# VH-VL binders against q0atu2, part 123

Target 1, 119 residues: q0atu2
Amino acid sequence: MLDKKARIRTSREYRNVFEKGKRLSGRFLIIYYVENALDNNRFGFITNKKIGMAVIRNRIKRQLRAIVREYQGQVKNKHDIVLVARAGIGKSSFEGMEKDYIAIMKKAGLFARNANKID
Short names: E, the ipSAE of ESMFold2; O, the ipSAE of OpenDDE; V2, 0.75 times the mean of E and O plus 0.25 times the DockQ between their complexes.

## First folded at step 6 (VH-VL)

Design u60 (framework fv_recibokibart; at its last look DockQ between E and O 0.04; V2 from the best seeds 0.00; counts 0 for: pae O 5.4 > 2, placed apart)
Fold by ESMFold2, look of step 7:
Structure u60 (fold): chain C 119 residues (1-119), chain A 121 residues (1-121), chain B 108 residues (1-108)
Amino acid sequence: as target 1 above (119 residues)
Amino acid sequence: QVQLVQSGAEVKKPGASVKVSCKASGYTFTGYYMHWAKQAPGQGLEWIGEINPKSGGTNYNQKFQGRVTMTRDTSISTAYMELSRLRSDDTAVYYCARDKYYWESLYFDYWGQGTLVTVSS
Amino acid sequence: QIVLTQSPGTLSLSPGERATLSCRASQSVSSYYLHWYQQKPGQAPRLWIYGASSRATGIPDRFSGSGSGTDFTLTISRLEPEDFATYYCQQYGDSPLTFGQGTKLEIK
């Protein structure tokens, strides 16, 4: 689970990221991101009903939270980032989701300089 | 009804720049991403990039990175695409097309009429 | 990036015939993100089929889309004169957004 301060919570906060932010799509994920006025990053997660039943969506959300937690120390500060699970994600592996996350975060320029050299 | 009306045809020399406009009507301009695509004569379609009209945030196809700039003016519901350092292979019809800025909309439901840009040496 | 290869490049048929247009992706694409457009000469493209199989508003039921993974098909069960055009498939299953090169459906 992410630290309480590292979570996007309200519909207004999510809307701000969608309306004010940039969008990049990977194979399994779309990220929306915008600079915030805080000293830290915040993450939000969206799983659409078209992904599957609630048990599948909850598993995906839990897996994405674990991936974000693993790499959160490598993310450039002061960003609100929403991960949107794409329709095909229900059939992905954890490793597939992780690889996709790394690739789109690198493309967005959101990893710190040395994090971009992760093997 | 939803309309996307583009600026008129342009003739340019190599090395110049061109700025194409796309005026939206019949919907909330800031509620949809705007995309641009290129169609060279007798050829298929190539995606150039997208802009979030509310924030001005952009995402460009790497093939056009460094030469394309997308902007908008929300007060007149108009999106712009500027292509610089024009080359002969930039001769094409350029289209704007609408997409929802949410994860469920990843197709273009309305297109502008196209703008022919001719680059003549 | 995902390359979409359409076949045939040109399909010459008469009104009343059945047309089958193929779109093959270089990598698997969720059908949700695979779409078809019709374009007539001198006109902008028009959304025709979205999500691989859903017809856009006002598109006749003689048009059907199918497929999954890497192989997608647009079928026209009985060609009408208005159906002769170029058809493009499009994906946004991965960035960058790409189109197929098109299949030109022409009268023969």
Scores: ipSAE 0.301, ipTM 0.799, lowest interface PAE 4.5, mean pLDDT 89
Fold by ESMFold2-Fast, scan of step 6:
Structure u60 (fold): chain C 119 residues (1-119), chain A 121 residues (1-121), chain B 108 residues (1-108)
Amino acid sequence: as target 1 above (119 residues)
Amino acid sequence: QVQLVQSGAEVKKPGASVKVSCKASGYTFTGYYMHWAKQAPGQGLEWIGEINPKSGGTNYNQKFQGRVTMTRDTSISTAYMELSRLRSDDTAVYYCARDKYYWESLYFDYWGQGTLVTVSS
Amino acid sequence: QIVLTQSPGTLSLSPGERATLSCRASQSVSSYYLHWYQQKPGQAPRLWIYGASSRATGIPDRFSGSGSGTDFTLTISRLEPEDFATYYCQQYGDSPLTFGQGTKLEIK
């Protein structure tokens, strides 16, 4: 799980990322992102009904948090990043989601170096 | 009635820069992303990039990265695309197009009329 | 990047005939993110079908879209003179956004 300080929690905080940031689409994910004035990164997660039923959406959200947690050491510091799951993600494997996350973070210039899983 | 009105045709020499404008009306300018696309004569469409009009945040197609700059002026509801170090294969019609702010159904629902940029010696 | 291949490149038909236009993706694309645009000479593209099967506002019901995965189709059940144009498919499934090369419908 992600630390509480590393989570975007309020609707106001999510709105800030959307309004002040920019976005990039990936195969299974869209990210919205903006540099913050904090000492750390924060992540938000959005799943919508196009993905599937609540059971699927809850599984996806849990898996995305696990992926973000494993790669958080590779992410450039001081960013708020919202991951929005896309309609096709429900049929993806965990590995597929992980590869897409790495690809979009690299395209966005948010990975400091080639992504590696943390220990 | 939503309209996107682009600046007029330009003729440029190789190595020059061109800046195309796209003036929006009939909707809240900052409520939608703006995209730019290229269409060379007799060819298909190619996506250049997008801008968030609220923030000015941009993401570009890697093919144009380093040569394209997108900006906007919210006081006049106008988006701009500047392409530098022009080459003959930059000769094309350039389009702006509107896209939804949020993620549910992303598509280009309104387009500008296009701006022909000709790069010739 | 995802490559979209449209076929045929040119389709010569007469008014009243059925047209079937193909768009094939190099990788699977969710139907929600596959769109079609119509373009007439000297004009901007116009949104025609979005999400593989939804007609945009004002588009006649003789137009239908279908498909999933890598194979998508735009069908015109009975061509009218105004339908002769170039049609482009687009994917919004993975950055960079890409378009097909277009299928030109022309009068025989």
Scores: ipSAE 0.769, ipTM 0.902, lowest interface PAE 1.1, mean pLDDT 91
Fold by OpenDDE, look of step 7:
Structure u60 (fold): chain C 119 residues (1-119), chain A 121 residues (1-121), chain B 108 residues (1-108)
Amino acid sequence: as target 1 above (119 residues)
Amino acid sequence: QVQLVQSGAEVKKPGASVKVSCKASGYTFTGYYMHWAKQAPGQGLEWIGEINPKSGGTNYNQKFQGRVTMTRDTSISTAYMELSRLRSDDTAVYYCARDKYYWESLYFDYWGQGTLVTVSS
Amino acid sequence: QIVLTQSPGTLSLSPGERATLSCRASQSVSSYYLHWYQQKPGQAPRLWIYGASSRATGIPDRFSGSGSGTDFTLTISRLEPEDFATYYCQQYGDSPLTFGQGTKLEIK
């Protein structure tokens, strides 16, 4: 799992991202992102009730954390990023989810220029 | 155009097994989950389960207590639903239905024409 | 499981009349996961309304869906002869997926 330092954990931190950050929608994900004053990135995950019941939400959250962890080193530093799962994500493959994450992060310009990513 | 074409009607005896096929066309078969539903004569719809055609992963309604097996043949874009240890109350029309995700919704956008399975001694 | 209860079981109306079909869930269902299907005798169900309020492709605007939480409604403003069928609500929010028992809309 993600290091505690790399996690958005408080309501205040989430609120800050939603209020001050930019929003970008992908096929399965919506991301909110804003620069932070830290030397590292922090990630938050939201799988609200529109995704389905708890078992579904928890599964999706685990998968998203895995994806974020995999590509964490390629993301530009000093960002707070919140991933909001869209309802359709429950029927996507892990690879599809990963592809969507990569696509949306690229569109947001959050990957480092020298990042070598799998498309 | 998307089409789901199911196999023909079946007549089985109690204790036997039946395997219904659903051939998909007009879309990428592996890109969408396939569901199966049961409709007893004059009754409503009951969800049986789903299969991920890409991975072969399945989720079943526990009500069928392991009697159902869903498979697929990606080479011919065909999904299968096998029901074993048939009993009289398994008499029904069985439907395959494509799972569609659109933005924030998940629903069945296309259905097969249905397969009547009759279980009688 | 989430139980969907539709009412009435049978609705007898004439062309030109307004039809109101109810679907109540035993627990809250996201509007994104509540759908309606139309089925005519001898035919497969057909997607009619998805996400509680969105008409499927080709569905006339005389059909409308509304509701949230545990109470959902399908409304037909002015019935046409082809509208007489059985309508099922369905939830996609939890496993197992479940359908209402259906409302049969028949001609008076």
Scores: ipSAE 0.021, ipTM 0.698, lowest interface PAE 5.4, mean pLDDT 91
ESMFold2 (binder alone), look of step 7: mean pLDDT 92; pTM 0.941

Design u61 (framework fv_recibokibart)
Fold by ESMFold2-Fast, scan of step 6:
Structure u61 (fold): chain C 119 residues (1-119), chain A 121 residues (1-121), chain B 108 residues (1-108)
Amino acid sequence: as target 1 above (119 residues)
Amino acid sequence: QVQLVQSGAEVKKPGASVKVSCKASGYTFTGYYMHWAKQAPGQGLEWIGEINPKSGGTNYNQKFQGRVTMTRDTSISTAYMELSRLRSDDTAVYYCARDKYYWESLYFDYWGQGTLVTVSS
Amino acid sequence: QIVLTQSPGTLSLSPGERATLSCRASQSVSSDWLHWYQQKPGQAPRLWIYGASSRATGIPDRFSGSGSGTDFTLTISRLEPEDFATYYCQQYGDSPLTFGQGTKLEIK
């Protein structure tokens, strides 16, 4: 899935994004994002207990990682981005999550002009 | 006791800029996002954008992008909204409103009293 | 953007009557992020119902909210004189955040 360098790994790194970043809400997702001092983007994923049982939360997290990976080439470089799943996401389709992700990233101005989708 | 106190009414000419302030008290200013909304005379509410007072990070409604700038001064717990290149249809009451820092409580629990901005020649 | 349509635009009722206010969204909104605000003339809006059905602090139990998907309702079981105001629904489900045009509740 995502290279290790492209993942937010520590609670300290997550806290930095929440405390210093901007926020934008979509239908099923909230993103928090901030520019970093690195050459690459890093992504974090939060699925809380309000979404449902562990099996549902783990499925959602895997699907979100797949979506992020697919569109990583369109994301403006040098950002730390945390995706937080909202309670209603558990009843969404994969396509619904994907469309919401694309919409919020475009509204945030995080998609680069003329960037290509990565398969 | 949470309070958001806004600056007083302004009368501006077309083409000018206006800067409205919102002074927060009774809570940790950097713990809550601040939003701004517009209400034209006799009309409903329109969201302008938001600022994270801790980072200074902003997100604006596309309709106001390029004319609005949101800032804050943490030393005096005050948020600002500046609207440039004023037009007659910018005549409105402008409100600030707070929103919980984290995702659990995304609603506007406290509002400022409003600032009337009149644009006329 | 998500468009919220409130109906009726104006409700003329007397104290003691029941009021039902509608808010319809142009696309599905999670109930967690559909809110209602009350506004009286010359005053700022005040949070009234959040998450479609939760009463804000201090709001009387004669107020109730319901709904899901695209159809949401605010109900006042027995109007008191202080309830006459304009009520706005609001969605936080998608950017830009949007409000309905309001329903004005006025004394007959």
Scores: ipSAE 0.007, ipTM 0.611, lowest interface PAE 9.8, mean pLDDT 86

Design u62 (framework fv_recibokibart)
Fold by ESMFold2-Fast, scan of step 6:
Structure u62 (fold): chain C 119 residues (1-119), chain A 121 residues (1-121), chain B 108 residues (1-108)
Amino acid sequence: as target 1 above (119 residues)
Amino acid sequence: QVQLVQSGAEVKKPGASVKVSCKASGYTFTGYYMHWAKQAPGQGLEWIGEINPKSGGTNYNQKFQGRVTMTRDTSISTAYMELSRLRSDDTAVYYCARDKYYWESLYFDYWGQGTLVTVSS
Amino acid sequence: QIVLTQSPGTLSLSPGERATLSCRASQSVSSDFLHWYQQKPGQAPRLWIYGASSRATGIPDRFSGSGSGTDFTLTISRLEPEDFATYYCQQYGDSPLTFGQGTKLEIK
């Protein structure tokens, strides 16, 4: 799970990212992102009913949070980033979601040069 | 009725800049992303980038990054695409097209009529 | 980037015949994000099929789309004179958004 400080929690905060942010689409994910005035990154996660039943949506949210947590040290500081799961993500593997996340973060310029996972 | 109306044809010299407009009507301008695409004579379509009219946030195709600037004016429901340092291979029809702000759409349901930009030397 | 390859480049047929147009992706694309547009000379493209198989509003039922993964097809069961145009497939399953090079349907 991501630290509470690193999570976007309120609808007002999510709205700010959608209203002011840029968008980049991957195979299974869309990210919305904007630079913030804080000293840390914050992440939000959205899954909707088109993806499937609550148990599937909750599994996807947990897996996405785990992926974000693993790579958080590679993300350029001072950003609010919202991950929106696209239709079809429920048929993806954990590895597929991870590859898509890395690809879109690199394309967005949000990963440090030669970004690698923390280990 | 939804309409996207683009500015008229332009003839430019190499090295110049061109700014194409796309005026939206018949819908809430800030509810939909606006995209721009290029179509060289006799060729297919190529995506240039997108703008969120609500925020002004942009995302450009890497191929055009550094030469393209997208802006909008919400008071007149108009989007703009400016392409700088024009080359002969920028000769093309440029289209604006709308895409629903929300993540589920990602297809272009309405297109502008196109603007022919000719770069000659 | 995902490359979309359309075949054939040109398809010459007569009204009344069946047309089958192919779009192949270099990587798997969710069918939800594969779309088709029709374009006539001098006109802007028009949305024709979205999500691989859903007809856009007003599109006749002689048009059908199918496919998944890397292989997608647009089928016209019985060509009408108004159907002769260029058809483009498009994906936004991965950034950047890409189009195929088009298949031109022309009268024999």
Scores: ipSAE 0.007, ipTM 0.615, lowest interface PAE 9.1, mean pLDDT 86

Design u63 (framework fv_recibokibart)
Fold by ESMFold2-Fast, scan of step 6:
Order: C-alpha cells, then structure tokens, then sequence
Structure u63 (fold): chain C 119 residues (1-119), chain A 121 residues (1-121), chain B 108 residues (1-108)
C-alpha cells in the first residue's frame, strides 16, 4: 500500500542502492540503504527462491509493504531503502517480521522520534 | 589469484591510534564488501565492521562504534581500519576479509594474513 | 546478539578417528547463514564449510556440515594429520555477525 512516489521501481535504482548504500542484517531481513537527493523516502522489496514458492514470496512482499507503510512516518527523510527477505522469513509471523524491521531500522539510525506506531 | 595483503605489526601506547591497511589484488576491489575482525591472544574472532569499497559506506559493531573508522582508496585497491584511544585489551591480530555485495554471499571467502597490534605502556 | 557456543573447547583425537564438533546458537539461525572456518597457529582463518553443509573449494570430502535451528555440527569422518587445527563457526543470521569461541582439535 505504498504510493508510487515511495517505491523503488527500476533495476538501475535498485543497483544504485546496492552499490552505493550501506547494509544491515536482521533475523528475517537485510536492508540496503542510501541517502537520496529527493524530498521523500523510497522503498524496494526483494524476495528470492530460497524463501519458498511464489505464493509465499507474494504474501511476504505484501506483509512487508504493510509494515513499511505503518512505520513510514518514523523513517528519517530522503533515503532509498531496499528490504531483502532472508530464507527464514517464510516461517515467521507478521509480528516477528515487524519486530525485526523495527530493530534493524533503529540499529541503522533510520528511525526518527515518535510518529506512526502499531503499539 | 585473489590476495589480501595487510600492513606490518605495530606497537602503540595506550591512548594512541593505529591505522591498519589491507591491499586487495586479483579481483574487482569495488565488487565486494571488506570486513575487519579482531582476535585477541589465545582467543576467538570478533567482528569489528564492514565497508562498501565502492561508496565508502560503513557499518560497525556497536562495541567499537566511536573508536573505529574504516576507509578505502580505490586508486590503490586498499582498505583501512583506524582504531583510536587504544587500550591494553585492543592488543590483538586484526584481519581484513572479503564478502559479496549481495545477500547471496554472507561469508568470508578470502582473508588477509593479519596484523598484530600490541598496546602496552 | 546471537551467541554461538562451541563444544567441546578442546577435542583430543588420533589420526584415523572420527571428529564431531558442535556449534549451538542462543536463538534459531537459518542454515543459509551458518559457516565454518579452519585456523592453524600463525595463519589467517580459511573458509571451510558455508551454508551449514556446502564444502568450500578444495575442501576434502571427509568434511561434512549439518544442522538447522540452533544445533549445527561439523564432522570429519577420518582425521588426517593436516586436520588438527581450531575450527570456528560463524553466523550472519542477525546483526552483529558473530563467531563461536572455537574448538581446538589436537593430537592425542
């Protein structure tokens, strides 16, 4: 449920994040992130075959977009962030993915002060 | 073929800084993350952090955050790790090691020979 | 952080024997992110097994890795003199990346 403006769309844009960015690994997610020259944040999502069948990968992408959307207001502005799902994510609960996302964003220094919260 | 060559041993006093180098050859330097690890005498390995050689972007283990700085010089395919405000428990062999950019390679396939840093008064 | 505990700390065996080295994680680690390194005195570590069970290039078939969840094992079916070294497991299942404390395999 992210607006078009908030999505990384092209392979060139993904490549830019991977090559120029920094990474941080969590339990279920790896994030790659870099400051952009725009006035907004953009998010990308990658699920590979190690996760499972297409139906599982599509569910994971949908759930990750929902998590990102919920916490979008807490993310420091002007970043391109790519979330790469790790092999174990397919057996994770929604709450587990959410907790991991919050933890890695905090470790990366990408969360600002209070804004949007599920709790 | 692939080789990582580190600078020689250093002896420093407490409070000083040390800068260790790691020169890469036999591959595209900017295609792989470079990591640094610490091994105190008779002990195991401890991860210090990583650098993206293409961008210079870094991520440090919180235990070393504020005392470690990683940099690189792409013109000579060399990575650097500087550790400041040295303490006696920083006495260790420091290793550089190579890892891939992408999520498919999260292990160290090649290592430097190590640099012994001794911190004593 | 995920703590990796290796056991035994020291394993004393003779050439020709089977060695079993354990690595236990404080929480579940995907096998895709559990790796083993061999280190001999005065040398850098060398990648030995990656993704829990894949042998690195040039590693003899007497070495095998297995495990999932919190329990991982490195097995050497028939020890050769050159196999006596310290073995470290490593995880990247969660940040920060951590290593076990090592198992020293020594000649009896």
Amino acid sequence: as target 1 above (119 residues)
Amino acid sequence: QVQLVQSGAEVKKPGASVKVSCKASGYTFTGYYMHWAKQAPGQGLEWIGEINPKSGGTNYNQKFQGRVTMTRDTSISTAYMELSRLRSDDTAVYYCARDKYYWESLYFDYWGQGTLVTVSS
Amino acid sequence: QIVLTQSPGTLSLSPGERATLSCRASQSVSSDYLHWYQQKPGQAPRLWIYDASSRATGIPDRFSGSGSGTDFTLTISRLEPEDFATYYCQQYGDSPLTFGQGTKLEIK
Scores: ipSAE 0.119, ipTM 0.743, lowest interface PAE 5.0, mean pLDDT 87

Design u64 (framework fv_recibokibart)
Fold by ESMFold2-Fast, scan of step 6:
Structure u64 (fold): chain C 119 residues (1-119), chain A 121 residues (1-121), chain B 108 residues (1-108)
Amino acid sequence: as target 1 above (119 residues)
Amino acid sequence: QVQLVQSGAEVKKPGASVKVSCKASGYTFTGYYMHWAKQAPGQGLEWIGEINPKSGGTNYNQKFQGRVTMTRDTSISTAYMELSRLRSDDTAVYYCARDKYYWESLYFDYWGQGTLVTVSS
Amino acid sequence: QIVLTQSPGTLSLSPGERATLSCRASQSVSSDYLHWYQQKPGQAPRLWIYEASSRATGIPDRFSGSGSGTDFTLTISRLEPEDFATYYCQQYGDSPLTFGQGTKLEIK
């Protein structure tokens, strides 16, 4: 999973991103993002009951963390970013989630111009 | 209780800019997103974009990108939408509207009364 | 973008009758992201039904919303004079947020 220092951990930290950030909605994801005072990025993940049962929500969280980790090197430094899974995400393929993430991050200006994937 | 009060009607020439205001009262201005929508005469609604009043962060519908700028002044709980390089098809009533759900859903629980912008050509 | 098509464009009925207003999406939309607004001439839209089936504060029980996937419906079980207005559906299942073209409910 993501390093400890790359994770948003507390309710206060999540609240800060929601209150002070920008948001951008995609097909399966909403991101909230704000510059931080650190030298690294931090990511948070929200899956609510509208997505489905705990088993489904836990699967979605694992898949989103994997996607974020894969593209970690393409994200501009000094941001706190919270990914909120939308109700329809449970019907998406892994590739669908990945494409939505890339599209949203590019639109937000958080990826380099030519960013695709770490490979 | 909750009210959104917009500035009055404007008449502009093609090529000009217009700046519409939306003054919020009866709630914590920085606690809710503010949106703007366009309604041309006899037509339906079209979303222009949104602003987070706390941060000033914006997200615009691509159709209006390059011509729209949204700002706010937290000291007077007022949001602004400026549309530049006006064309005849920008003639419309413009609405501000409050986003009820901060983080999950997106719908508008309160609307301003609307501002008619007429672009004469 | 997701296109919302409302039908009929105009519905002419008398008080006491049942009204059924349809909203069809060009792509599947989660019901959590489909909402309805009422607008009277010269007035701003007002939230009417949110998340496909939840009535907004103050909205009478005679109004109900239903649907999922691509097909959504607003039903008025027994029309009253104050119900004659234009109704718009709205989605944010995908960016950009879009509205339907509206159904005008008018007195016959």
Scores: ipSAE 0.192, ipTM 0.762, lowest interface PAE 4.4, mean pLDDT 88
Fold by OpenDDE, second read of step 7:
Structure u64 (fold): chain C 119 residues (1-119), chain A 121 residues (1-121), chain B 108 residues (1-108)
Amino acid sequence: as target 1 above (119 residues)
Amino acid sequence: QVQLVQSGAEVKKPGASVKVSCKASGYTFTGYYMHWAKQAPGQGLEWIGEINPKSGGTNYNQKFQGRVTMTRDTSISTAYMELSRLRSDDTAVYYCARDKYYWESLYFDYWGQGTLVTVSS
Amino acid sequence: QIVLTQSPGTLSLSPGERATLSCRASQSVSSDYLHWYQQKPGQAPRLWIYEASSRATGIPDRFSGSGSGTDFTLTISRLEPEDFATYYCQQYGDSPLTFGQGTKLEIK
């Protein structure tokens, strides 16, 4: 589980990321990201009803949190990052989600240089 | 009503640059991503890229990466697309189009009337 | 990238006939990210069907969209003279956003 301080929690915080940030779309995820004035990164997660029932949405959130946690130490500091789950993610494997996350984060240049990442 | 009005036709020489404008009205300009598409004569549509008018953040089709620059002036609700190092195959009608949904479904509910850019020596 | 292939390239029909336009994706695309546009000569594209099966505002009910996975269809139950145009499908199931090459619906 992500640390409380590593989570985007308020609507205002989410809105700030969406309005002021950049976005990149992958197969299963869209990431919105913006620099923050903190010493840590914060992550947010969005799932909507198009993904499926609440049980499915909650599963997806758990999986995404696990992925983010796994690579958290390799992400450049001082960023707010919101992961938006796309409709097709419900049919994706965990590995597929992870692969998509890595690909998008790399494309965004959000991984620290020389980080030990999985390609 | 929502309207996207683009600048007029352009004639350019190879190697030159062109900057097309798209003025938005009838809605909150900064509330929707703006996209650009290319349509060569008699051909289909090709996505060029998008811009967040609020932040100025951009995301380009890799095919145009390095030659396209999207900007905006929020004070006049206008988006710009500049294409540099023009070549003959850049001859096309260029469209701006509004992305209705920020992050749900991405489709273009409103389009500019298009701007013809002709590249010839 | 996801390639959308539309068929046929040209469809020649008469008013009153039924038209069926196909859009095939090179890989699975969620219906939420498959859309159709109509374009007439000298005009900009216009949103026609969004999310595979939802008609845009003002679109007659003779138009319908269906499909899932890799196969999507736009159907016109009874063609009207104003329906003759080029129709494009579009996806954003993955980057980059792509369009089909279009189906030109012309008067026979």
Scores: ipSAE 0.696, ipTM 0.908, lowest interface PAE 0.9, mean pLDDT 94

